# Miniprotein binders against q5uxb8, part 1

Every score and structure here is a prediction.

Target 1, 222 residues: q5uxb8
Amino acid sequence: MPDAVRRCPEDGFFEGDTCPVCDGAGTHILDGARRRQLSKFVSGALRHFPEDAGIEVDKAGWTGFDALRVAVERQYDWADAAALAGVIATDPKGRFERTGVGNEAGITTAGGRVRAAYGHSVDVTLDGTDDPVPATLYHGTAPRNVDSIREAGLKPMSRQTVHLSESAAAAREVGRRHAADPVVFVVDATAMQSDDRRIVKRGTETYTTDRVSPVYLSLLEK
Below, numbering starts at 1 at the first letter of every chain, in headers, positions and changes, except where a header shows other numbers.
F, E and O are the ipSAE of ESMFold2-Fast, ESMFold2 and OpenDDE, as the mean of both directions, binder to target and target to binder. V2 is 0.75 times the mean of E and O plus 0.25 times the DockQ between their complexes.
Where letters were taken out, [cut] stands.

## First folded at step 2 (miniprotein)

Design Fs5
Fold by ESMFold2, look of step 3:
Structure Fs5 (fold): chain B 222 residues (1-222), chain A 95 residues (1-95)
Amino acid sequence: as target 1 above (222 residues)
Amino acid sequence: MKKVEIWVVIETDDPEVLKEAIEIVKRVAEELAKELGLKVEVDVIIEGNKVYVFIEIEGVDEELAKKVAEEIAKELKKLAEKKGVKVLVDVEIEE
């Protein structure tokens, strides 16, 4: 189990009992168990479930620190900006990068951008199931993304696959995490498969693909 | 040695099914630690009707990691067919 995270008012976050710069005790931020839990949630949100966590990651995997803070505070009653900053600054496995705060990365509890440092996904093939892909799938998003998606299609972010929903209702719920009045795209999965595009079922109601060209997309009208 | 992350996202409206799914994943992870002699780290994150289970394994290759993920998915698919559980299983390899 990792050491507790503490904070020195002058020198920033550190692990263990004593600031390595001034030998002061600092203030307690997280015990080791919570440090581990938060580290895993942050890694998962950045890599696997950004939409469920309520964040958006760009092509290189970056999200805003403050957006990620909101996500961790929603997930854990005990988490706050200092907990997030501390986990990022002291991660013993080197899982996180933070930029846009200069030399203040180990000190500041606001601002900048964060991403997962490395790793890659491996597709798994499940024996005994090859459930048919529905003819139509759906993707929910914020209205501000409509023009980009119409022009470039749905693209993966940061080694994350494109996630598609089995129903318009499920897609709207996903989209509500990003906007009060979400927009739903209709995905012509039959046409994609007839063009040899791969769609994989990842759970009961969720499907993934590497990208969706604009030719397969239309906007679901209200 | 490589590190492999297997994570399972479980969604259900039934708290008892959620508890059952968590126990299945924990049981599989504990059996893997005993059978394969691997260092395994398991974290469980509960958010309302969703659970994120993270399994980190050291000293495995990609082929073994896929087999482990497939075993977890097989057990959870049995539960999903019975109880309507949403499951996503994914494998990542850290260098």
Scores: ipSAE 0.100, ipTM 0.526, lowest interface PAE 5.7, mean pLDDT 76
Fold by OpenDDE base, look of step 3:
Structure Fs5 (fold): chain B 222 residues (1-222), chain A 95 residues (1-95)
Amino acid sequence: as target 1 above (222 residues)
Amino acid sequence: MKKVEIWVVIETDDPEVLKEAIEIVKRVAEELAKELGLKVEVDVIIEGNKVYVFIEIEGVDEELAKKVAEEIAKELKKLAEKKGVKVLVDVEIEE
């Protein structure tokens, strides 16, 4: 069974028992069984049966988050916006893309668009399904963590992955959860991939990896 | 070793045929899993006269995934020929 979905009030949705950023317990959102069930329904609705689910999917595979929420709530009496947002945000396969939710830090449980990243039975033209990992990614953190990161790199604080941002702005916003004046590390994603280090896209601006060695890290100058 | 997701879409107006089709898919998936020593998970979503069977197989390559899908399709085709069932099979491979 997949791990439960939880929400950290500061760091957002995560899988498992402990927030990978602050080691907090967070709030329970879904158990592993409901997570799996909801994930499969959402995947199916976006890929195979949008009409039956009561959603419209555009030519690029996008549907409104709120429309998908309504479909989910209709299907499952225990499902809500937080459940849907949590499933999308924690999908270990990167099967979902979400836009228009603001910064990843405050994943709003409302608004934006969602699509499946792969394998539609409906006639959709997906752009960016083969989008390579950007050459450069970013990680936002508190200034107090700089020395530790320089020495030991980025490590998951739990059994989870390190989260990387597509932009310095997104990374700063993540870092603002931990400090008023966050620092941003630049990650050499190209070098990581050349060294067979796996980086996976998990959202519109989110990437995950197991670890980032200091050799791939540089501090972004202000 | 890759994870493979197989979506099987079954459409029929006969609920008994629909149940039979689901059981065929599950059986074939389980048999293949046993034969190959693979972990298989099966989820079913029912939408009106359609059933969506999701099969997740761990530890398979693209070639093996295609073979599994073909075997599922073959068994369902036999049912379709007799009872007017529509079957679609989609294969996704995690890279």
Scores: ipSAE 0.292, ipTM 0.704, lowest interface PAE 1.4, mean pLDDT 79

Design Ie2
Fold by OpenDDE base, look of step 6:
Structure Ie2 (fold): chain B 222 residues (1-222), chain A 80 residues (1-80)
Amino acid sequence: as target 1 above (222 residues)
Amino acid sequence: SGEKEVEIEASSIEEAIEKALEVLEKGYDVHIRVRVDSEEEALRLAEAIWRVARELNVRVFVVIKDGTVHVHVRAEEKEG
């Protein structure tokens, strides 16, 4: 587990038991478990699900600290401005940037703006040469394949690549070639791409990939 | 000893996550059920679930069936 977050009144937020600047004990802000939980939530909110978190991010990924605080407080009854500021200031991976609070960014519990430093799933302007892959793709198959796919993912069968469809309807139509009542898997194409899994557009409604791991799959039964 | 899957009813993803985390901390798998009004809503919810699951580094399997989104969350094996 990560170390606890503490706050020195003079030197700001730190991890561990003693202030790295003055050797003071500071005030306890978060234990390691809550630190991890809050950090993951904030990172996800800033990178992947701002709307679900109840925040708005601009094109550069910035949100207001106070807006993010409200979202955090709504999510966790134990979270407050100090918790949020502490998580941002002590993140060992440098996942967060905070501006608009001068040199006190590591101490202040109000004001400024926050963003994730990297790893946004927000429309990174894909270099204009790659046709944008939809966030969600679909795969139609026979019901008898569900268990195997859940365990091993989608693998090429008769073809060298897995074929994905742009819509559930198109996937069902493909599946009907294999069964009278096809099932549809939903594919998290955004996650695949973020994990450097290549998906290529091959037709108007057809995409191809080498393999889809179960971690990117959900089942649409109806 | 059969892996105990705890069933959770939730009206939103936020509620689902909160309740799920509490159960996962106890070392149990979680089955979350969320009712949805449309396939479109189900897909939006599934997408949100995947994002959260990835961020939290938890394994989930989502099933959309009969107007209900089922989220099966596996507890992290405590590396002993």
Scores: ipSAE 0.315, ipTM 0.714, lowest interface PAE 0.7, mean pLDDT 80
Fold by ESMFold2, look of step 3:
Structure Ie2 (fold): chain B 222 residues (1-222), chain A 80 residues (1-80)
Amino acid sequence: as target 1 above (222 residues)
Amino acid sequence: SGEKEVEIEASSIEEAIEKALEVLEKGYDVHIRVRVDSEEEALRLAEAIWRVARELNVRVFVVIKDGTVHVHVRAEEKEG
């Protein structure tokens, strides 16, 4: 259940009822339902259908904040620059990156560029990061995929990369999108990195890689 | 003409690794069962086994089920 988004004039956007810096109430920007709705549209536009949304993404996945604002305002009559900035600034999954506004990314409602941090089906190349990678990662999937994955490993399929989760719980939630009773594979990320396989953190709990060979996989059956 | 596979019960990571290594050196496939108190212990055991298996150049497959870690290790074939 997403919290509402509010805004403090000095401290910027926050979720919930009270500013974590000044403990004030701020002003209301979006309720939780509209926050979720807007986040889904923005994620989709940046990852999957930028042309249909009326925006252009460059080879690194960036689009202008102001161009994205226009697209959002065209889609929803209740959305505006503050709503867009608030969704980006408070996203609990780290789905969005914003640059070109210095230290005011959590405050400003104009300027800069925005991209999805992960999840693209469109042709983009994202720079790596030096964030540490946990020794163990996870992948949630439908039970019907287990035999194929044990034989061939994890492959990107419709996405640019394989997506891995930081915990079994997160992986089960991802897998539940594909089946009611998902299965979780355990990934030996330490061994992958020892074999020069690149794993990159892309959000608060998401990691990406090109492929996971079967030798790095184990099954978590219960 | 059944394959040779030894089932091993162990109560700790150290015991499991020692028993598995001895059996693998004799050329048998190994199925190790180790009881653990939590999923976190199971994952730590799996990681330790993966590291040892890589050092020994053997393939392992780990299944975590009902408070028990099952490790299947195949010895490389020598005949041939």
Scores: ipSAE 0.000, ipTM 0.296, lowest interface PAE 12.6, mean pLDDT 80

## First folded at step 5 (miniprotein)

Design Ds4
Fold by OpenDDE base, look of step 6:
Structure Ds4 (fold): chain B 222 residues (1-222), chain A 85 residues (1-85)
Amino acid sequence: as target 1 above (222 residues)
Amino acid sequence: SELEKRIKELEELLKELAEKLGLPEPEVDIISVEGDEENPKVYVFVEIGGEEIAWAVGSSVEEAKRRAAEEALRKLEEKLKELEK
């Protein structure tokens, strides 16, 4: 059974009992059972049965967050915007992409659009999903995390995987969620793959991995 | 019922094949979607190692389970054949 979903008022949704950013308890959103159930419904709706779920997906697989919210609320009397946002934000398999919510993507319970990142049976065209992993990837974070990352590497935060970006710019944007002046780490993806460390493309510019050891990391100089 | 027996058989075969392939035990999730009030649809998803390998839809849980198991079995059989080449 998956861990419960909780929400930190400052840092957003996370799985487990303690916020990975501030060590706070946060607020309970979903237990593991409901998390799994809702995740399966949402992934199914986005991948396989949008019409039955009461949503429409465009050619790129996108649906409105609010439309999806309505669908999940119809499906489950216990589901709400926070539940949906939490499931999307904490999905360990990177099944979901959410855009159009700015730096608050991990916190906001309204707005933007959502799609499944992979596994569709409906006719959708996902950008760049079949592209090979670039030699170099990037990770944006807060300056306060630099020392920890240098020592222990990149570990999963709200999700069970580390998210890497295809570009330094994209990484900075991710990092802005955590700090006004984010730092960017450069990830030697080639070396990781050579060492049998799996990196998987998830979405247009996002890649996921279980962990990045410090040996593969360098700080991008400004 | 005959259907229940068939489902059990398929699930056992699926488990055996997964084991033979060195894969984690299959996980099954069932989602009932009300859809049009007059025609509930049941979706069954089969995952192995967190990856969805098969899914099916039916008018009942049993029907959907059967279909999903059959599809999952086909997928694993195909994978086995690929490994034997």
Scores: ipSAE 0.653, ipTM 0.874, lowest interface PAE 0.6, mean pLDDT 86
Fold by ESMFold2, look of step 8:
Structure Ds4 (fold): chain B 222 residues (1-222), chain A 85 residues (1-85)
Amino acid sequence: as target 1 above (222 residues)
Amino acid sequence: SELEKRIKELEELLKELAEKLGLPEPEVDIISVEGDEENPKVYVFVEIGGEEIAWAVGSSVEEAKRRAAEEALRKLEEKLKELEK
């Protein structure tokens, strides 16, 4: 079950019991069960059934936040603007993007536009990078991390992106920074891009992405 | 019903295949969306590790579940075939 969503008046939405910025408790917005339920409806509406949900997405996948709020309130008696904003702001899977509110995306409960970051079955065209991405990428890690990565996927530490290597050898070298006998994951970059996940080249042999779900990962066969 | 038995069979196959692939247990989510009385809509999603791998729509929960489970199974079988090459 995901963590509850809470709100700090100064710092915006956060998950868990304590604001990571001010250590305050904030106010309760959603328990974990409702957070999961609302996240699934919003994701489905933006990706697959916008018309049935009562919203319209443009060619780039955007809909108005306020229009989405109305749809969410119609679907669930307990949902409101704060619930919607909180789900979007705290999504641990990078499923949502919000624009048109500047630096207030994690705080404001009105205005701007929202879209799914990936996974659309409706006719949209998302912006992307021109840099070529190999069909297969690699991630080297310590053996102690294998179980968590197989369960939850690759997630950024702190506020940085996930780093992927162009070759197994490069990934092994990166992994050796953390363990003498590293393990290498194979990343199906073709499948990720087919699902509209963004991967960005950051130099000659390094790529970054927001997250890598377990479905794109396998262990390198020895 | 026979449809419910088929759905249980598909869910068991999905769990077994996900385990063979070293993936988390599949999760099924159901969303009923308002439509007109002649065309009710039920959406079903299959997720692994928080990632949607399949979905379907139907006029009933059972029909949508069957369709989504079949699509999820197809995707996992394809992944297994690629790894066993």
Scores: ipSAE 0.542, ipTM 0.827, lowest interface PAE 1.6, mean pLDDT 83

## First folded at step 8 (miniprotein)

Design Dr2
Fold by ESMFold2, look of step 8:
Structure Dr2 (fold): chain B 222 residues (1-222), chain A 84 residues (1-84)
Amino acid sequence: as target 1 above (222 residues)
Amino acid sequence: SELEKRIKELEELLKELAEKLGLPEPEVEITVWTEDGETFVYVKVEIGGEKIAVAIGDSWEEAERRAAEEALRKLEEKLKELEK
């Protein structure tokens, strides 16, 4: 269960019992259960069903913070601006980006724009990041997909891009979506980048690309 | 089991209220997906192709109950407006 979200009046939102900057207790914003529930709704609204949630995302995936606040307040009677800001600011998976509020993104409960960092099924074009790409990335899948992936490579089926994981463990976790005993492909990201293929970090442990040719793929043994 | 009975009651109430309002029969769409190794359920209630209510949860039963209750509330509000 995720930690509760609290708020330090000077340093902004944090998770856990004490502010990591000043060691103060702050004030309670959300318990872990509600934090999980709200983050799921916000993630889904930004990635998959913005119009159904009552928001609009632009071509780059952005929506107004205040519009999103109205949507979450209508969805949950306990949700408010501080709850939304706290979920965005403290997300342990880096799923959300906020802009238009300068250096107050971790503090302010109004203004600016918000988007999901990755995972969209709606038509958006995300700007890239300059973060370094590991030499090796991973993709987890069901055993039944192995032959098709070895022949055709990785393609963005229902998603806009191919998603790659930073570790075999993370890839296995993703692969359990499709099978109880997932298979992990090893992706030679160094070779892809040497061939001028774009790989971009999205959030904490996810990377995206448009496709992975079979020449960059091998099976992780066991 | 009790939750399933409640969902069935809500679906019946929605159907009856939509008929009273002269609207098409309500339709429920359920979508399940997984992100970052976690699964969740999204439910949408539509009438005549128009979205009336949505809900999200960890189970289809909980999400469907929430969506049906919200849809019912909205249709009841619409009925009260017409009877004024």
Scores: ipSAE 0.147, ipTM 0.591, lowest interface PAE 4.7, mean pLDDT 80
Fold by OpenDDE base, look of step 10:
Structure Dr2 (fold): chain B 222 residues (1-222), chain A 84 residues (1-84)
Amino acid sequence: as target 1 above (222 residues)
Amino acid sequence: SELEKRIKELEELLKELAEKLGLPEPEVEITVWTEDGETFVYVKVEIGGEKIAVAIGDSWEEAERRAAEEALRKLEEKLKELEK
């Protein structure tokens, strides 16, 4: 279970028992279970089913915070603006982006826009970042996919982009969603970039690209 | 499959109400989506090509319940309109 979300009146939302800035206790916002549930719903709403969630997402993936708040309040009777703001602010994987809330973005429970940083199945065009890309990235998948990947490379499936992980461990975790014993491909990100293949950092451990040719892929040996 | 069975059961439940209202037979569509290891279930109810209910849940049971409740509510609203 994830840690609870709390709010410091001075420093904003945080996970755990004490504010990482001032060591204060803050106010309880969400327990770990509700945090997970709300995060899951928000991710789905922003990435996969905005219309069904009752929100509109623009071409860049943005929706209004208030519109999303209404959607989460409709979905869960215990959800409110603070819950939503807290989930967004404390997401450990950097799944969400929030803008238009001024310098108090970590505290504000109203206004601004929200989007998912990556993982969309709906048609959105995300802006690029100039974040540095590691020389080596990883992709976790099911063993049954190995032959197809060796032949055709990595292609977007239900999502618009291929997702790559910063570490083999993270890639295995992704792969475990598809198989009990996942395999990990090693991606030569340096070679891809040298060939003008764009790789963009999105989440804290997630990178995205349009496609990965087999020439850049090798199977990580156990 | 279990999924097919559940769909059929929900359709049958809604069919009786639709018939009473002189509406076309309800159609139920279910979509299962997995995101970051978490599963969503979507249930859509259509009558005559019109979307009547959409429900999202963390489980089939939750989504089914919500879809049924929403569909019933809308059907009841339509019934009230016809009685006016």
Scores: ipSAE 0.038, ipTM 0.507, lowest interface PAE 2.6, mean pLDDT 83

Design L3
Fold by ESMFold2, look of step 8:
Structure L3 (fold): chain B 222 residues (1-222), chain A 80 residues (1-80)
Amino acid sequence: as target 1 above (222 residues)
Amino acid sequence: SELEKRIKELEELLKELAEKLGLPEPEVDIIVVNGKVYVFVEIDGYEIAWAVGSSVEEAKRRAAEEALRKLEEKLKELEK
């Protein structure tokens, strides 16, 4: 069960009992059960069934925040703009991206656009955000894949693009979906960008690219 | 009843297979949108399968079968 979502007047939405910035209690927005329920509707609508949810997504996966708010309010009588903004702002798995509201993304309950950061079954081509790319990224995989990756690099399989993690720990967690004892590759993102390869941030700790040539890869030792 | 029996089998298999893979217990969520039933199966907050159906039981069966297929594929990859 996720934590409740609360709102600090100064610092925006947070989860848990007290604002991590000012220690204030804030205002209650959603309990954990409703937070989970709303998150499933929003992610499902953006990923799989926008038409049934009553929203339109563009080719890049975006829908208007205000249009999504209307759909959410129609779906659940207890939901409102603050509930939607709170679910998006506090999501622990980086499921959502929000743009068009400047530095107010963690605070504002109106405006901008929203999309799922990953997991689409509808035909979208995700464009990038302007967020900076770390110098080093990581890819977790099964030990059986090491030789082929060293030879051919990383290529997209069933996903539209190659997914890279911001940290070795996150990559290891992703790799456990493929193997009990995963191996982590280190990706030289700076070199890739210097060679005009595009890397795009998706969500909080995930990045995507078309492929990763072996020249940018090394094994994480230890 | 026969469909409910099949769903019970699938849910038990999913639980057992997740345990064999060292993964947390799968979580199932159900919502109704525009008169259709949507079912999601997640592990550690990541969606591994979803389905839509005309009834809760039909959507559950479909989602559970897809989740099982994906976990079985992961197990086969692990054993190689």
Scores: ipSAE 0.769, ipTM 0.915, lowest interface PAE 0.8, mean pLDDT 85
Fold by OpenDDE base, look of step 10:
Structure L3 (fold): chain B 222 residues (1-222), chain A 80 residues (1-80)
Amino acid sequence: as target 1 above (222 residues)
Amino acid sequence: SELEKRIKELEELLKELAEKLGLPEPEVDIIVVNGKVYVFVEIDGYEIAWAVGSSVEEAKRRAAEEALRKLEEKLKELEK
């Protein structure tokens, strides 16, 4: 089960019991069970069944935050704007993109647009962003995968791209889905780009690429 | 709940399949939206399959079949 979602009045939404910035308790928003449930509904609505969810997505995959909120509130009597905003802001897989938010901390609980960053079955076109790619990216995985990755690099599952995280912490959280003690690989994004390897920003703190060769990978020391 | 039971059943089936392929344990979610049952399957952090049906049993079956297909495709790719 995922960690609970809480909100710090100063630092925004976070996972767990204490704010990672100020160590405050914040306000409880969602328990882990409801977080997972709501996240799955939202991702499904944006990717697969907007009509059944009661939303409309444009050709770029965007829907209004308020429209999505209404859909969420119809689906779950316990869900509200804060719940939705919290799920979006704390998603460990970077499945969501949100615009019109007052700050990166996701303090606002209203306004803007939301879309899924990837994985659509509905007909949408996700254009690459011109956002700069950080020099270093990260990939979280289970320890059992280390040898395979060292040998063959990072490869996508099915037709999905490889997902890279902007921070080691984010990568570790992704890895926790696969192991209690995940490992993090460091990706030399600068070298990849210099070798004409495309990396595209997708969602919150998430970047995608077709493959990462072992030459660009190193294991982050714990 | 009935949904939880169905999730568990599907997870066990897919777990067995994933294990045979040396993949992480799959994550399965089932939700009801607008009177339809949606089933989602994630493996190795990626959604590999989803399905919709008029019942839990139908959706589960379809999701399992789709997941199996995707896993088989993955296996073929890894063997090349």
Scores: ipSAE 0.641, ipTM 0.823, lowest interface PAE 0.6, mean pLDDT 83

## First folded at step 10 (miniprotein)

Design Dr7
Fold by OpenDDE base, look of step 11:
Structure Dr7 (fold): chain B 222 residues (1-222), chain A 84 residues (1-84)
Amino acid sequence: as target 1 above (222 residues)
Amino acid sequence: SELEKRIKELEELLKELAEKLGLPEPEIEIKVWFEDGEIFVYVKVEIGGEKIAVAIGDSVEEALRYAAEEALRKLEEKLKELEK
């Protein structure tokens, strides 16, 4: 279960019991269970089912914060602007982006736009980032996919892009959802970039690319 | 399975209410996927192509329960309106 969301009046939303900036207690916003529930709904709405959620997403993936607030308030009687803002601001995976609220992005409960940072199945075009890409990235999958990947590489499936992980551990965790004993591919990101293959950092541990040719892949030995 | 039994019971209840309202038979869609190390269970209830309820949960049982509660509430509200 995730930690509760709290709000410091000066420093904004945080997870846990103590503000990481001023050591204050802040105000309780959401328990861990509601945080998880709301985060999943918002993530799904922004990535996969905006129409069903009652929101519109533009070509860049953006929706209005207030529009999204209305949607979550319809979905959950306990959800409000503070809950939504808190979930967005404290997401450990960096799944959400919020803009248009100036320097109060982490504090404000009104205004601006929100989008998912990655993982879309809906047709969106995300802008690039200047974040550095590690020399090596990883991809977790089921053993049954090894032969296909060796032959054809990594291709987007139900998502717009291929998702790569920053660590082998993170990749293995992704793979565990598909198999009890997942396999991890090592991606030579340096070689890809030298060949003008674009890789973009999105979440805290997630990088995206259009595809990965087998030439850049090797199986991580157990 | 117990889950299958619960799904069937829900479907029957929704069907009965829809019939009372003269509506098409409800359609239930269930999707399960994994993202960011988490499970997502999506349940949608549609009647005549119109979305009646959507729910996200950590399990099929939870998501179905949420969707059922919402769908039933909406159908009951419609029924009350017709009875006035």
Scores: ipSAE 0.555, ipTM 0.821, lowest interface PAE 0.8, mean pLDDT 88
Fold by ESMFold2, look of step 11:
Structure Dr7 (fold): chain B 222 residues (1-222), chain A 84 residues (1-84)
Amino acid sequence: as target 1 above (222 residues)
Amino acid sequence: SELEKRIKELEELLKELAEKLGLPEPEIEIKVWFEDGEIFVYVKVEIGGEKIAVAIGDSVEEALRYAAEEALRKLEEKLKELEK
């Protein structure tokens, strides 16, 4: 269960009991359960069903913060601008990007634009980033998928891109939703980049690429 | 369970209200997938191809209940508007 979201009047939104900057208690914004629920709705709306959620995303995936606020307020009677801003500002996986508010993104409850940083099934084009790519990345999956991945590599399937994890532990966490004892593939990201394959960091621990040929994959041994 | 009984009750109310409005029976679409290491459940209620309500959550029962209650609320508002 994620931590509750609170708001410091001076330093903006934070998770947990005390502001990490000033040690003040702040004001309660959302319980962990509602934070999780709102985060899932917002990420789903931005990635998969913007029209059903009542928002419009452009070709780069952006929607207006205020338009998204209206959509979430319509969806949940407990949601408001502070709840939305708080979920975006405190997301532990970097699922959301906000622009058009300068240095105020962690504080303001109005204005700017928002998009999902990764995971889209709708047709969007995201600008690349300058963030460095680790030499090794990981992909967690169900054991039943191992043979097909060794044969054909990693493909986007129902999403725009292949998602890779920064660590084996993160990859196992992702894989556990598909199997109790997931298998982890090791991805030779250095070799991929040497062969002119683009890998982009999206969020805190997630990287994306178009596909991963079997030549770059190996199974993680215990 | 009482939650399952409540969901069935909501589905019957949706059908009844749609009939009163002269609309087709509600259609419920449920999709379940894994993303970000978590389960996602998407529920959509449509009538005549038009989306009436959506919900997303981490269980089918809760997402279905939420979507059905939102759809019911919207249809009740539409019926009240028509009756005046």
Scores: ipSAE 0.320, ipTM 0.692, lowest interface PAE 2.7, mean pLDDT 83

